# VH-VL binders against q0atu2: the designs that were tried, part 211

Target 1, 119 residues: q0atu2
Amino acid sequence: MLDKKARIRTSREYRNVFEKGKRLSGRFLIIYYVENALDNNRFGFITNKKIGMAVIRNRIKRQLRAIVREYQGQVKNKHDIVLVARAGIGKSSFEGMEKDYIAIMKKAGLFARNANKID

## First folded at step 11 (VH-VL)

Design e25 (framework fv_ivicentamab_arm2)
Fold by ESMFold2-Fast, scan of step 11:
Structure e25 (fold): chain C 119 residues (1-119), chain A 119 residues (1-119), chain B 110 residues (1-110)
Amino acid sequence: as target 1 above (119 residues)
Amino acid sequence: EVQLVESGGGLVQPGGSLRLSCAASGFTLSSYVMNWVRQAPGKGLEWVSIIYEGGYTDYASWAKGRFTISRDNSKNTLYLQMNSLRAEDTAVYYCARGSDYEPYYFDLWGQGTLVTVSS
Amino acid sequence: AYDMTQSPSTLSASVGDRVTITCQASQSIDSYLAWYQQKPGKAPKLLIHKASSLESGVPSRFKGSGSGTEFTLTISSLQPDDFATYYCQQYDSYGYPELTFGGGTKVEIK
């Protein structure tokens, strides 16, 4: 689970990321991201009704939060990032979601440590 | 003003190599997703390659193993290294900038540089 | 990769005519489609993104519409400056893009 300060909480904060941020799509996920004026990263999660029933959407949200938490130490500081689950995510394995997340974050240049090695 | 200028095109023999350059001015190239798009004389547009903000790259299936996209942030310049050139690679090569919001459509294009592969 | 089919390949028109160009995707791309204009010897110019969002500086006579698999570009009152080749491009190719363009539609004087 992510700390309260690491979570995007209000509709106004989500709207800011959507309006001013960059968008990058993966196989199961879309991220919207923008640099913030804080000293930490904040994450938001969106699962819409096209994914399935509430029980499935809630499971996906919990799994995405777990993935984000696992890799939060690798994310470059000062970003607001919103993860939007695509309709097909309900058929993905946990590992599939994790691999998609890592790939998107690396493409966006948001992984700080081993990401983007020139060699 | 914001501009992209390609160079390095010319006449090469089949099997030869050529390196194209694309100099960016008015913006920081490393903050955008950049692409190469080509157009054979009298034909349509064909996507060649992409480099993401984080440095990850991808290629059209026919370009994999022969073409390499790269950038030099200190020179604010994008490159396309082309090896094992074939007659069907004859085209005007454009560098194109992915939109800041959605990186897969192109809001800025260079003037193009002609590559002719023939004996 | 998503196949993009443009029709017609060539269209003859007169100044003042209403011109419609169609673009069809082999599978749904939602609204992730852009339109470009290319004049002879010049680079393409972005006209429209997200199927219907007109770019700044593009005349209002250009209109994009459609979603899913069927899209149209309409020029409501053709001007001399509009004789060009037009291309659609899908950009719903997430992760491994293989971005694809339509074959182009040449709008020429009648």
Scores: ipSAE 0.046, ipTM 0.706, lowest interface PAE 6.3, mean pLDDT 87

Design e26 (framework fv_ivicentamab_arm2)
Fold by ESMFold2-Fast, scan of step 11:
Structure e26 (fold): chain C 119 residues (1-119), chain A 119 residues (1-119), chain B 110 residues (1-110)
Amino acid sequence: as target 1 above (119 residues)
Amino acid sequence: EVQLVESGGGLVQPGGSLRLSCAASGFTLSSYYMNWVRQAPGKGLEWVSIIYEGGYTDYASWAKGRFTISRDNSKNTLYLQMNSLRAEDTAVYYCARGSDYEPYYFDLWGQGTLVTVSS
Amino acid sequence: AYDMTQSPSTLSASVGDRVTITCQASQSIDSYLAWYQQKPGKAPKLLIHKASSLESGVPSRFKGSGSGTEFTLTISSLQPDDFATYYCQQYDSYGYPELTFGGGTKVEIK
C-alpha cells in the first residue's frame, strides 16, 4: 500500500486539487492533478456509488492503490493526484485499468520518460 | 501579455507540404495542452490535433498520417507539419491553448494563418 | 463519435432582444460543452465551459444551460458588440479525443 505521507486525506486537500488542478479523462479513470509544495507525491482515490455496490467499489479502490503503488517510482515528484473512477470501471479488467492509468499519466506529463513497465 | 502568433501559411499546390509555426509569449508551452483548429473560408471550426503536456499527440481521424503536431520547448513554439495537401485543406489554421483546467476547450487563440491549396 | 447540430444557422435580431441558440449532441456528453464567439476576421473567443460556467471578463448577459444532449446559449439583452457567429463544442473524452464543433449560428442585425 502507499505510505501515509503519500496519501491525500482531508476534504480540504481534495478540494485544493479539484479547484487548482488540471483534469484529464481516460477510458475508465479521470485524474485531477496539481503541483504541491511538499517533498513527495500524494494520491487520492474516489469511487462513487455509480460504480456499483460497496464490494465492487472496495475492490476497485484496492486495485487502483496497487497500480499507483507499482508505478509510484515513475511519477514526477511534488504532485497531488486524485484518481476518480468512472462508472464503467467495474466492467474493466485489472490490466485495462493499469493501461488506462499509464496512458493518462504519460499524457499529463506526470511520468518520467523511462516509466514503461508494460511490454 | 499572453499571446499566440501563427505563421507559415501561404499558397501551395495539391500534393505539396507546409509547416506552420505558432510562437507563444507570456507563458510556457510545455505546461499546457496545445491544439490546432482550422476553419475553411465561410465554414465552421474543425479540430485538427493536440499535443499533451507529456509530448504525446492525438489527431482527428482525417488528419492522421498527413499532419504532425510538435513543439520546440527551447523556442516556446508549436508546429504543424502538413503533407499531401488537398484543396479541402484550404483554411485558416489557428493555434489554440487548452484551458488551465481541461485540455479540450480553448481559452487562448492565435490570429490564424491562411493556407490556400490550389493549382 | 459525437455529431453536433446547432440551430438556427442564422438569426436576425435587434439590440435589446433575447437571443437563444441551441446545440444538440448525437449522444450524451454530460456537461462537457463550451461556447465560443467569433467576429468576422477574428479568432474565436471562449465564452462558457462546462455548459454553464462563464469565463472571466464575459458579460453576465451570456448564459449557458443544459446537460446530456441538449444545450442552449442565451443572450438576455443583445448589445451591438454581440453580432457575431457562435459555436458550441463538445469535449467529452473517454481516452482518445474526437472534438467536434457545431455548425455555427450567425447573429445578424435585423
Scores: ipSAE 0.711, ipTM 0.878, lowest interface PAE 1.0, mean pLDDT 90

Design e27 (framework fv_ivicentamab_arm2)
Fold by ESMFold2-Fast, scan of step 11:
Structure e27 (fold): chain C 119 residues (1-119), chain A 119 residues (1-119), chain B 110 residues (1-110)
Amino acid sequence: as target 1 above (119 residues)
Amino acid sequence: EVQLVESGGGLVQPGGSLRLSCAASGFTFSSYAMNWVRQAPGKGLEWVSIIYEGGYTDYASWAKGRFTISRDNSKNTLYLQMNSLRAEDTAVYYCARGSDYEPYYFDLWGQGTLVTVSS
Amino acid sequence: AYDMTQSPSTLSASVGDRVTITCQASQSIDSYLAWYQQKPGKAPKLLIHKASSLESGVPSRFKGSGSGTEFTLTISSLQPDDFATYYCQQYDSYGYPELTFGGGTKVEIK
C-alpha cells in the first residue's frame, strides 16, 4: 500500500501531470511523468473500462500498486508519475507487468542507475 | 542556435563498417531521446534506432545486431555504429530529436549524411 | 508492424488550391500520428503531432484530422512554399517501438 503522501489523488494533480509531463509507452503500461516541487515521489493509477470489468480493473490496480511500492526506493526524487494500463494488461502475468514497469522507468531515466536489470 | 549536424558518411564496400556522428548544439542534449532515421535515394523515411534519456536503446528489427546507437552527453554527440553493411543500407542518415513530450515523433532534424554501400 | 498507406503518391496543384492528403493505418493507432514536410535536398520538418496538434511556427493553413485508422492533412489556400513531399508517421508504441512512415505524397506545381 502506498501512503497518502505518495499518491496522486486530485483531478487537478492528474491534469498537471498530463498537461506538463512527458509520455512513454510500454507493452502493458503508459507512464506520464513530471518533476514536482515536493520532497517525495507521488504515483497515480488509471485503469479504463476497455481493459475489462471492475473485478479485472481492481486486480490490475492492486498489482500495479504492489509493483510501484516494491520499487519506490529506485525512483529518482522528485516526480509525479501516472501509470495508465493498456489494453491487454488483463492477460499479463504479475512478472510481465513488473518487467514492463522496470523497462519503462529505466527508459524514462526515472530509475537510479543499477536498478534491477532486465537482461 | 538549435541544431544537429551529422558526419561520417561516405562510400563503403559491402560487409564494411562506418561510424556516424551527430553533434548537437543549442539545447540540453542529455534531456532528450535521440533517434536515427534513414532515407534511401528517391525513397521514403525509415526509422532505425532510438536511445532514450535514460540510456536504454531500441532498434528496428532489421537493424538489430548490425547497428549500435550510443551517446556521449559530455560531448553532446550521438553515434551510430554500422556493421556488416549491405547495398540496401545505402541512404541519407538523419539524426532526429525525440520531442520533449514523448520520444517517438521528431521535432528537430539534422541535414543528414549520405552512406553509399557499393562494390 | 503497422502498415502505413499514404495517398495519392503524387498530387498536382495550383497556388490557392485546397489540397488533401490521406494516410491509412492497417490497425487503430488512436491519434498517435505525426505529419512532416520535406523539400528537395532538405531534412523533414515536423508540422503536426497527435493527428491535429499544429507545431509552433507552422502556418494555420495546415490542418490535421482523423483518428483510428484514417487521417488527413489539409492545406487550405496552397502557397508556393508548400510544394514539397509530405509524410505521415505512426508512433503508437507497445514497448518495442513500431515507428513506421507512410510512403509520401509529392505535392507539385500544376
Scores: ipSAE 0.662, ipTM 0.876, lowest interface PAE 1.5, mean pLDDT 90

Design e28 (framework fv_ivicentamab_arm2)
Fold by ESMFold2-Fast, scan of step 11:
Order: sequence, then C-alpha cells, then structure tokens
Structure e28 (fold): chain C 119 residues (1-119), chain A 119 residues (1-119), chain B 110 residues (1-110)
Amino acid sequence: as target 1 above (119 residues)
Amino acid sequence: EVQLVESGGGLVQPGGSLRLSCAASGFTVSSYAMNWVRQAPGKGLEWVSIIYEGGYTDYASWAKGRFTISRDNSKNTLYLQMNSLRAEDTAVYYCARGSDYEPYYFDLWGQGTLVTVSS
Amino acid sequence: AYDMTQSPSTLSASVGDRVTITCQASQSIDSYLAWYQQKPGKAPKLLIHKASSLESGVPSRFKGSGSGTEFTLTISSLQPDDFATYYCQQYDSYGYPELTFGGGTKVEIK
C-alpha cells in the first residue's frame, strides 16, 4: 500500500530492461535496472535451472518477492528492475538474500533514502 | 571531451598521509561508479577502491581502514585519502570510471599521479 | 579473491604477426573478463569487455574469446601501434569486491 507495485511480465518488457538497463551484481543477486516512463516501479524475477529444482526456484522467487515488497517504499519511483538469482542463492538464508538486496539497491542508488553524500 | 586528471601525488614518509584528487570533465562523476587503481613501478595493475553511483563504497582488503574514497559532486571531483602509508604503497594511482552498463570494468582512465613512500 | 594468471609475461613479435595472449582464472568467472592495453608512460585503455565484446573505436584485429577459466586475446595482424603491455581483469566477484588483474603480457619488437 505504500507504493503501487507493478510486475514485469512480458518477454518484450524483460528484453527492454536487459538491453537498455544497467547491471549490478551482488553475492546472490544481480539486478538489471532502467528508468521507465510510468508512474510506478515494476519488478521482474528470474530464477534459472542452475539454482536447482522447480520447488527450490519457486521458493526463492517467493522469498525475493517478499523482500522486494517489504522495501518497496524505499525504492526510487519510475524504474523497471529485474532481479536475477545467482546459482549460489539456494545456499543462502532469507536474511542473507535480504542483506544482499539492500546492499545492491544502495550501490545502484535506487533507494530513495540512500542519497549520495558530498565529502 | 571526456577526461579525468589526477593530482596530489608526491614523496611522503612512511606513516604519513596524502590526498589524491581526480578532476572529471565532460561527464558527471555522481552518475557513474568511480574507481582507484594503482600500479607499482614496473609492476601490474591493482584495484584499490570503488564509490558506486549510490555513494556506497568498497575497498581492496589491504586498503580497508587506511584509504577512504570520496567525491564532491559540486566540484565534479573524486578523492582518495591515504593514511598510514607504507613503502609498498608506492605506485602510480589512476582514477578510473566504471562503465555506464556495469561498474567493475573501466572505460575511462586518468593519466595517473605518482605516490612515492620512502624515507 | 580470484587469482588471474597471464601468459606469456613477455612476447617478441614482428609487424604482421598473429599474437595470442592467454589469461587463466583460478575459478570460473563465466565471461566477466576485460582486456586492457597500456603503452609505456600512459594509462591503460579498455579493449574488450564480457570476454569478447569489442569496445567502440578498437580495431577489429583484436579478438577476445573464452569463458569459464580460460581466455584468449588475439591480435590477428600486429601493427606498430600494438606494441604495448596487455592486462586481463576479472569482474565476476562483485559480492567479494576484490577485482583482480592478470600480471600483464608485454608485446615487444622482435
């Protein structure tokens, strides 16, 4: 409720983020991100077969959606962001994934409260 | 034209401090991840530190606690504060811009500034 | 941290020669490898990223190949401007932020 969360669903929308966006990798996650022309953020989630069986991939995808939902109010508006789980994510705890997500979003400058500081 | 110019190098005694500057022209440093990379005389390249677009920083393990990367967006300038300098810190220090696509390979370099740590 | 081993350390060649430089990672880095050229007294210049993606303005005689742990930079017909030191750099260890370079290969006149 803090923000309207849209999902990236079509292959064309994913392709646009991969081709036009920036890439930033963390320990368990990679994000691809690009500014959009909408009034809201859109999130996509990719878990590939290198992670493990479908039951594991579906669990990871659910956990990533929960993390994104929890922090949605901190994300700078008008971005399409795709989260790609790295092969090693299956060995991570929920807390480990959450910490990695926060770190990469801060590095990317996508958290509204993580403004660049002038030194 | 897009350019990086380092300054602030010189001779310093072991245990001393030095601050390097890197002035950018033709682009905005806050829109990129910026890096310091060093090269000891006659030796290879060694990554030192990064400041991400979002202002978060990371360091080579040997640089943690002694070196601080920062930027001043109003001056469009990157800095490296070096403390507790040792003879093995003697090197040409390069300012390097992370790619706009991905921050960990470097598409623009300054000319370098020589730091000599000797008694 | 990934160890990057580059070979040979020094290579003697003539204009028109085909030059091959090898870079080996201590563990798989997929295709996250860049190649740089450094001329004496100058800063490095990016040639290739993502193992094989040529940077704009870099001559097509430069080719990168490989994935996983073994990578190659090939100069198909060496020009006078190509006598330089070449470095590979891995960038797959993002969550462990120790970016590492190979030791360099000096390509000098035979």
Scores: ipSAE 0.731, ipTM 0.875, lowest interface PAE 1.0, mean pLDDT 89

Design e29 (framework fv_ivicentamab_arm2)
Fold by ESMFold2-Fast, scan of step 11:
Structure e29 (fold): chain C 119 residues (1-119), chain A 119 residues (1-119), chain B 110 residues (1-110)
Amino acid sequence: as target 1 above (119 residues)
Amino acid sequence: EVQLVESGGGLVQPGGSLRLSCAASGFTVSDYAMNWVRQAPGKGLEWVSIIYEGGYTDYASWAKGRFTISRDNSKNTLYLQMNSLRAEDTAVYYCARGSDYEPYYFDLWGQGTLVTVSS
Amino acid sequence: AYDMTQSPSTLSASVGDRVTITCQASQSIDSYLAWYQQKPGKAPKLLIHKASSLESGVPSRFKGSGSGTEFTLTISSLQPDDFATYYCQQYDSYGYPELTFGGGTKVEIK
């Protein structure tokens, strides 16, 4: 799981990202993102009922959190980022979601253009 | 005030190459997604390419392999390198700024530069 | 890429008329549609984004509506400045953008 300080928790905080942030859509994900006044990044995750049953939505959320955690060291600091899963995400593989995440983060300028995961 | 000024258009032979420039003033190109859009004489608008804030690029399917979008942040200038030009590439080429909210609709346009591909 | 069909291709109108332009997408684009105005010899100007959100400085007589596959641009009381060609543009991207414009509607003096 992500550290508690790296999570967007309140509806007010989510609303701030949606109202003041930028939007960028990928194949399976949409991100909304805005610079924050903290010294760390915070992430939010939204899965809507249109994606499928609760078991599918919970799986998607877990997988997205795992992807975000894996690449958190490559994200520019001081941002609030909300990931919204698109309806088609339930048919994606884990690798498909991961590639989509990397692509949209690079496009947004939140991820180094030539950055790859390094163990 | 904010402005985009294209240059580099002209007459070129089929199979030839041409590089277009788009000088920005009043804002920084690297803070936005930047686009090229073209319009054949008397015809409609056609999207060509985008360069995102992060420097990643995407192209219309027909433009892949022939056209390259780039930017020079030190000169605050956007470029379009066009290779293997065909008669059907004859058009006014506009540079256009993606909105501050999301990259795919265009809130600022240059005056355009005419490219004529003919013998 | 989504086919965008715009109608009519040309319409004749008088100052003070209510003008409606239609744009149809070949598949649902939710509300990710923009409208542009282009005057002869000039670059396009953004009027509306997200189907109905009016841009700053655009007169309130311009109104966008619709979602899914059918969209309209309405000019409630046509002014001399409004004789132009109008384009819709879809921007519902699914990872790899293929941005598509409608064919345009020329609004000319009756």
Scores: ipSAE 0.710, ipTM 0.890, lowest interface PAE 1.3, mean pLDDT 91

Design e3 (framework fv_ivicentamab_arm2)
Fold by ESMFold2-Fast, scan of step 11:
Structure e3 (fold): chain C 119 residues (1-119), chain A 119 residues (1-119), chain B 110 residues (1-110)
Amino acid sequence: as target 1 above (119 residues)
Amino acid sequence: EVQLVESGGGLVQPGGSLRLSCAASGFTLSSYAMNWVRQAPGKGLEWVSIIYEGGYTDYASWAKGRFTISRDNSKNTLYLQMNSLRAEDTAVYYCARGSDYEFYYFDLWGQGTLVTVSS
Amino acid sequence: AYDMTQSPSTLSASVGDRVTITCQASQSIDSYLAWYQQKPGKAPKLLIHKASSLESGVPSRFKGSGSGTEFTLTISSLQPDDFATYYCQQYDSYGYPELTFGGGTKVEIK
């Protein structure tokens, strides 16, 4: 479970990440990320209607938050990171989403290079 | 004042190897995703490979196993090691910087270095 | 992995003409398309990213439009410095990227 402090909450905060941040796309996820002036990381999650009905979108959001929480300790501090689910994510397994998340975070330089290798 | 300068091109026999260099000035290579793009004489542009900020790499399918992208942060220099060269590899090789917003379009290019693979 | 088809391969034009170059993707790339200009013996120069976002310093006569699978680059009043080859490039990656360029359009003096 991510605390309120670790969540991007307002449309203004999301706009800042989209406007000023870098983008990196994976198989099932896109991340937008920017360094913040805070003492902690903040995460945002976007699931759009192209993914499927509300029950599917809510399941995806819960699973993504669980993945982010699991790997929080490996993320470089002081970043705002928004995860955007791609349309195809509904066909992915939990393990598939997890591997995609790790891969994109490593490519972005937001994870330690040798901590958790995936191809 | 930001600039990329390629070197290391030349004539090489089929089956041979060659290492290209790309020296960056006015900015830090490790803060960007860096790319190699080639162009055969009189032909179009073809993406070769990328090295991300985190040091991970990706390759065009035809380049994988033969070409290796790397960088030396202490020298602010990007490399492309090319092995098992074929006549079809004859091209001008450009060093290209991925945009700070998106890694996959290129906002700065070197002047290129010509590689000729011929017997 | 997306096939990018650019047309025409060559076009002849006069100074002052409106020139339109088309780029087609084999499947939707949303708006993740860039346009480059290349003059003989020179490296490509970025003109437009995100289908329609003009780079700083690029003249306003250049305009990009389109989304999905159909994109155009328009030069509203061709200048002598615009005789060059133009390339589109998709950058809508999925995991392991394979970035693809169009075949190029050479804009020649009529």
Scores: ipSAE 0.403, ipTM 0.832, lowest interface PAE 2.8, mean pLDDT 89

Design e30 (framework fv_ivicentamab_arm2)
Fold by ESMFold2-Fast, scan of step 11:
Structure e30 (fold): chain C 119 residues (1-119), chain A 119 residues (1-119), chain B 110 residues (1-110)
Amino acid sequence: as target 1 above (119 residues)
Amino acid sequence: EVQLVESGGGLVQPGGSLRLSCAASGFTVSSNAMNWVRQAPGKGLEWVSIIYEGGYTDYASWAKGRFTISRDNSKNTLYLQMNSLRAEDTAVYYCARGSDYEPYYFDLWGQGTLVTVSS
Amino acid sequence: AYDMTQSPSTLSASVGDRVTITCQASQSIDSYLAWYQQKPGKAPKLLIHKASSLESGVPSRFKGSGSGTEFTLTISSLQPDDFATYYCQQYDSYGYPELTFGGGTKVEIK
């Protein structure tokens, strides 16, 4: 579970990331990201109705939070990052979502390049 | 002023190699995704390769294994190493900057450098 | 990768005319489409991104519209500076980019 301080909570905060941030699309995920003036990273999660019913959307959100939590130590500090699930994510495995997240974070320059050498 | 200036084009024989350079001024090449786009004489535009802010790269399927995109941050210069050149590679090669918001559309272009592959 | 079909390949127009260029994607790209202008011997110049968002410094006579699979670039009251070749480009990436441009539309003087 992500600490409360690590979560984007308000509509204003989400709007700021969308308006001022950069966008990078992956296979199942899109990230929007911007540097913040805080001492920590904050994450937001968006699943829209095109993904499927509430049960599916809630599962996806839980899985994405678990992935973000697992890799939060690799993320460069002082960023607000919003993950938006693409319509096809409902057919993805957990491992597929995880690989997509790692790939987009590395391309964005948000992961420490020397932290993991296994891939 | 913000500029991209390509160099290194010329006449090469089929099977040969050539390295193109793209000198950036007025901005830092590592702060954006950078792209190569080519245009055969009298033909349309064709995307070649991208280097993302994080330093990771992607290529058009036909360019994989033959072309290598790279950058030298200290010289603020983008490169394209072209190997195993074919007559079909004859084109003006442009370097192009991915926008500040999204890497996949191009808000700044160089003047291009002509590569002619002929015996 | 999405096939991008642009039409017409060429059109002849006079100063003051309204010209319309069409771009079709083989599958939905939402609004992830850019338009570029290219003059002979010059590099392309970005006009529009996200189907309808005009770039700073681009005259308001240029208008982009559309979403999904069909897009248009309209130039109202054509000026001498507008005789050029126009390209659309899709950029709806799915992890491994395969960016594609339309074939181009040459707007030439009548």
Scores: ipSAE 0.740, ipTM 0.891, lowest interface PAE 1.0, mean pLDDT 90

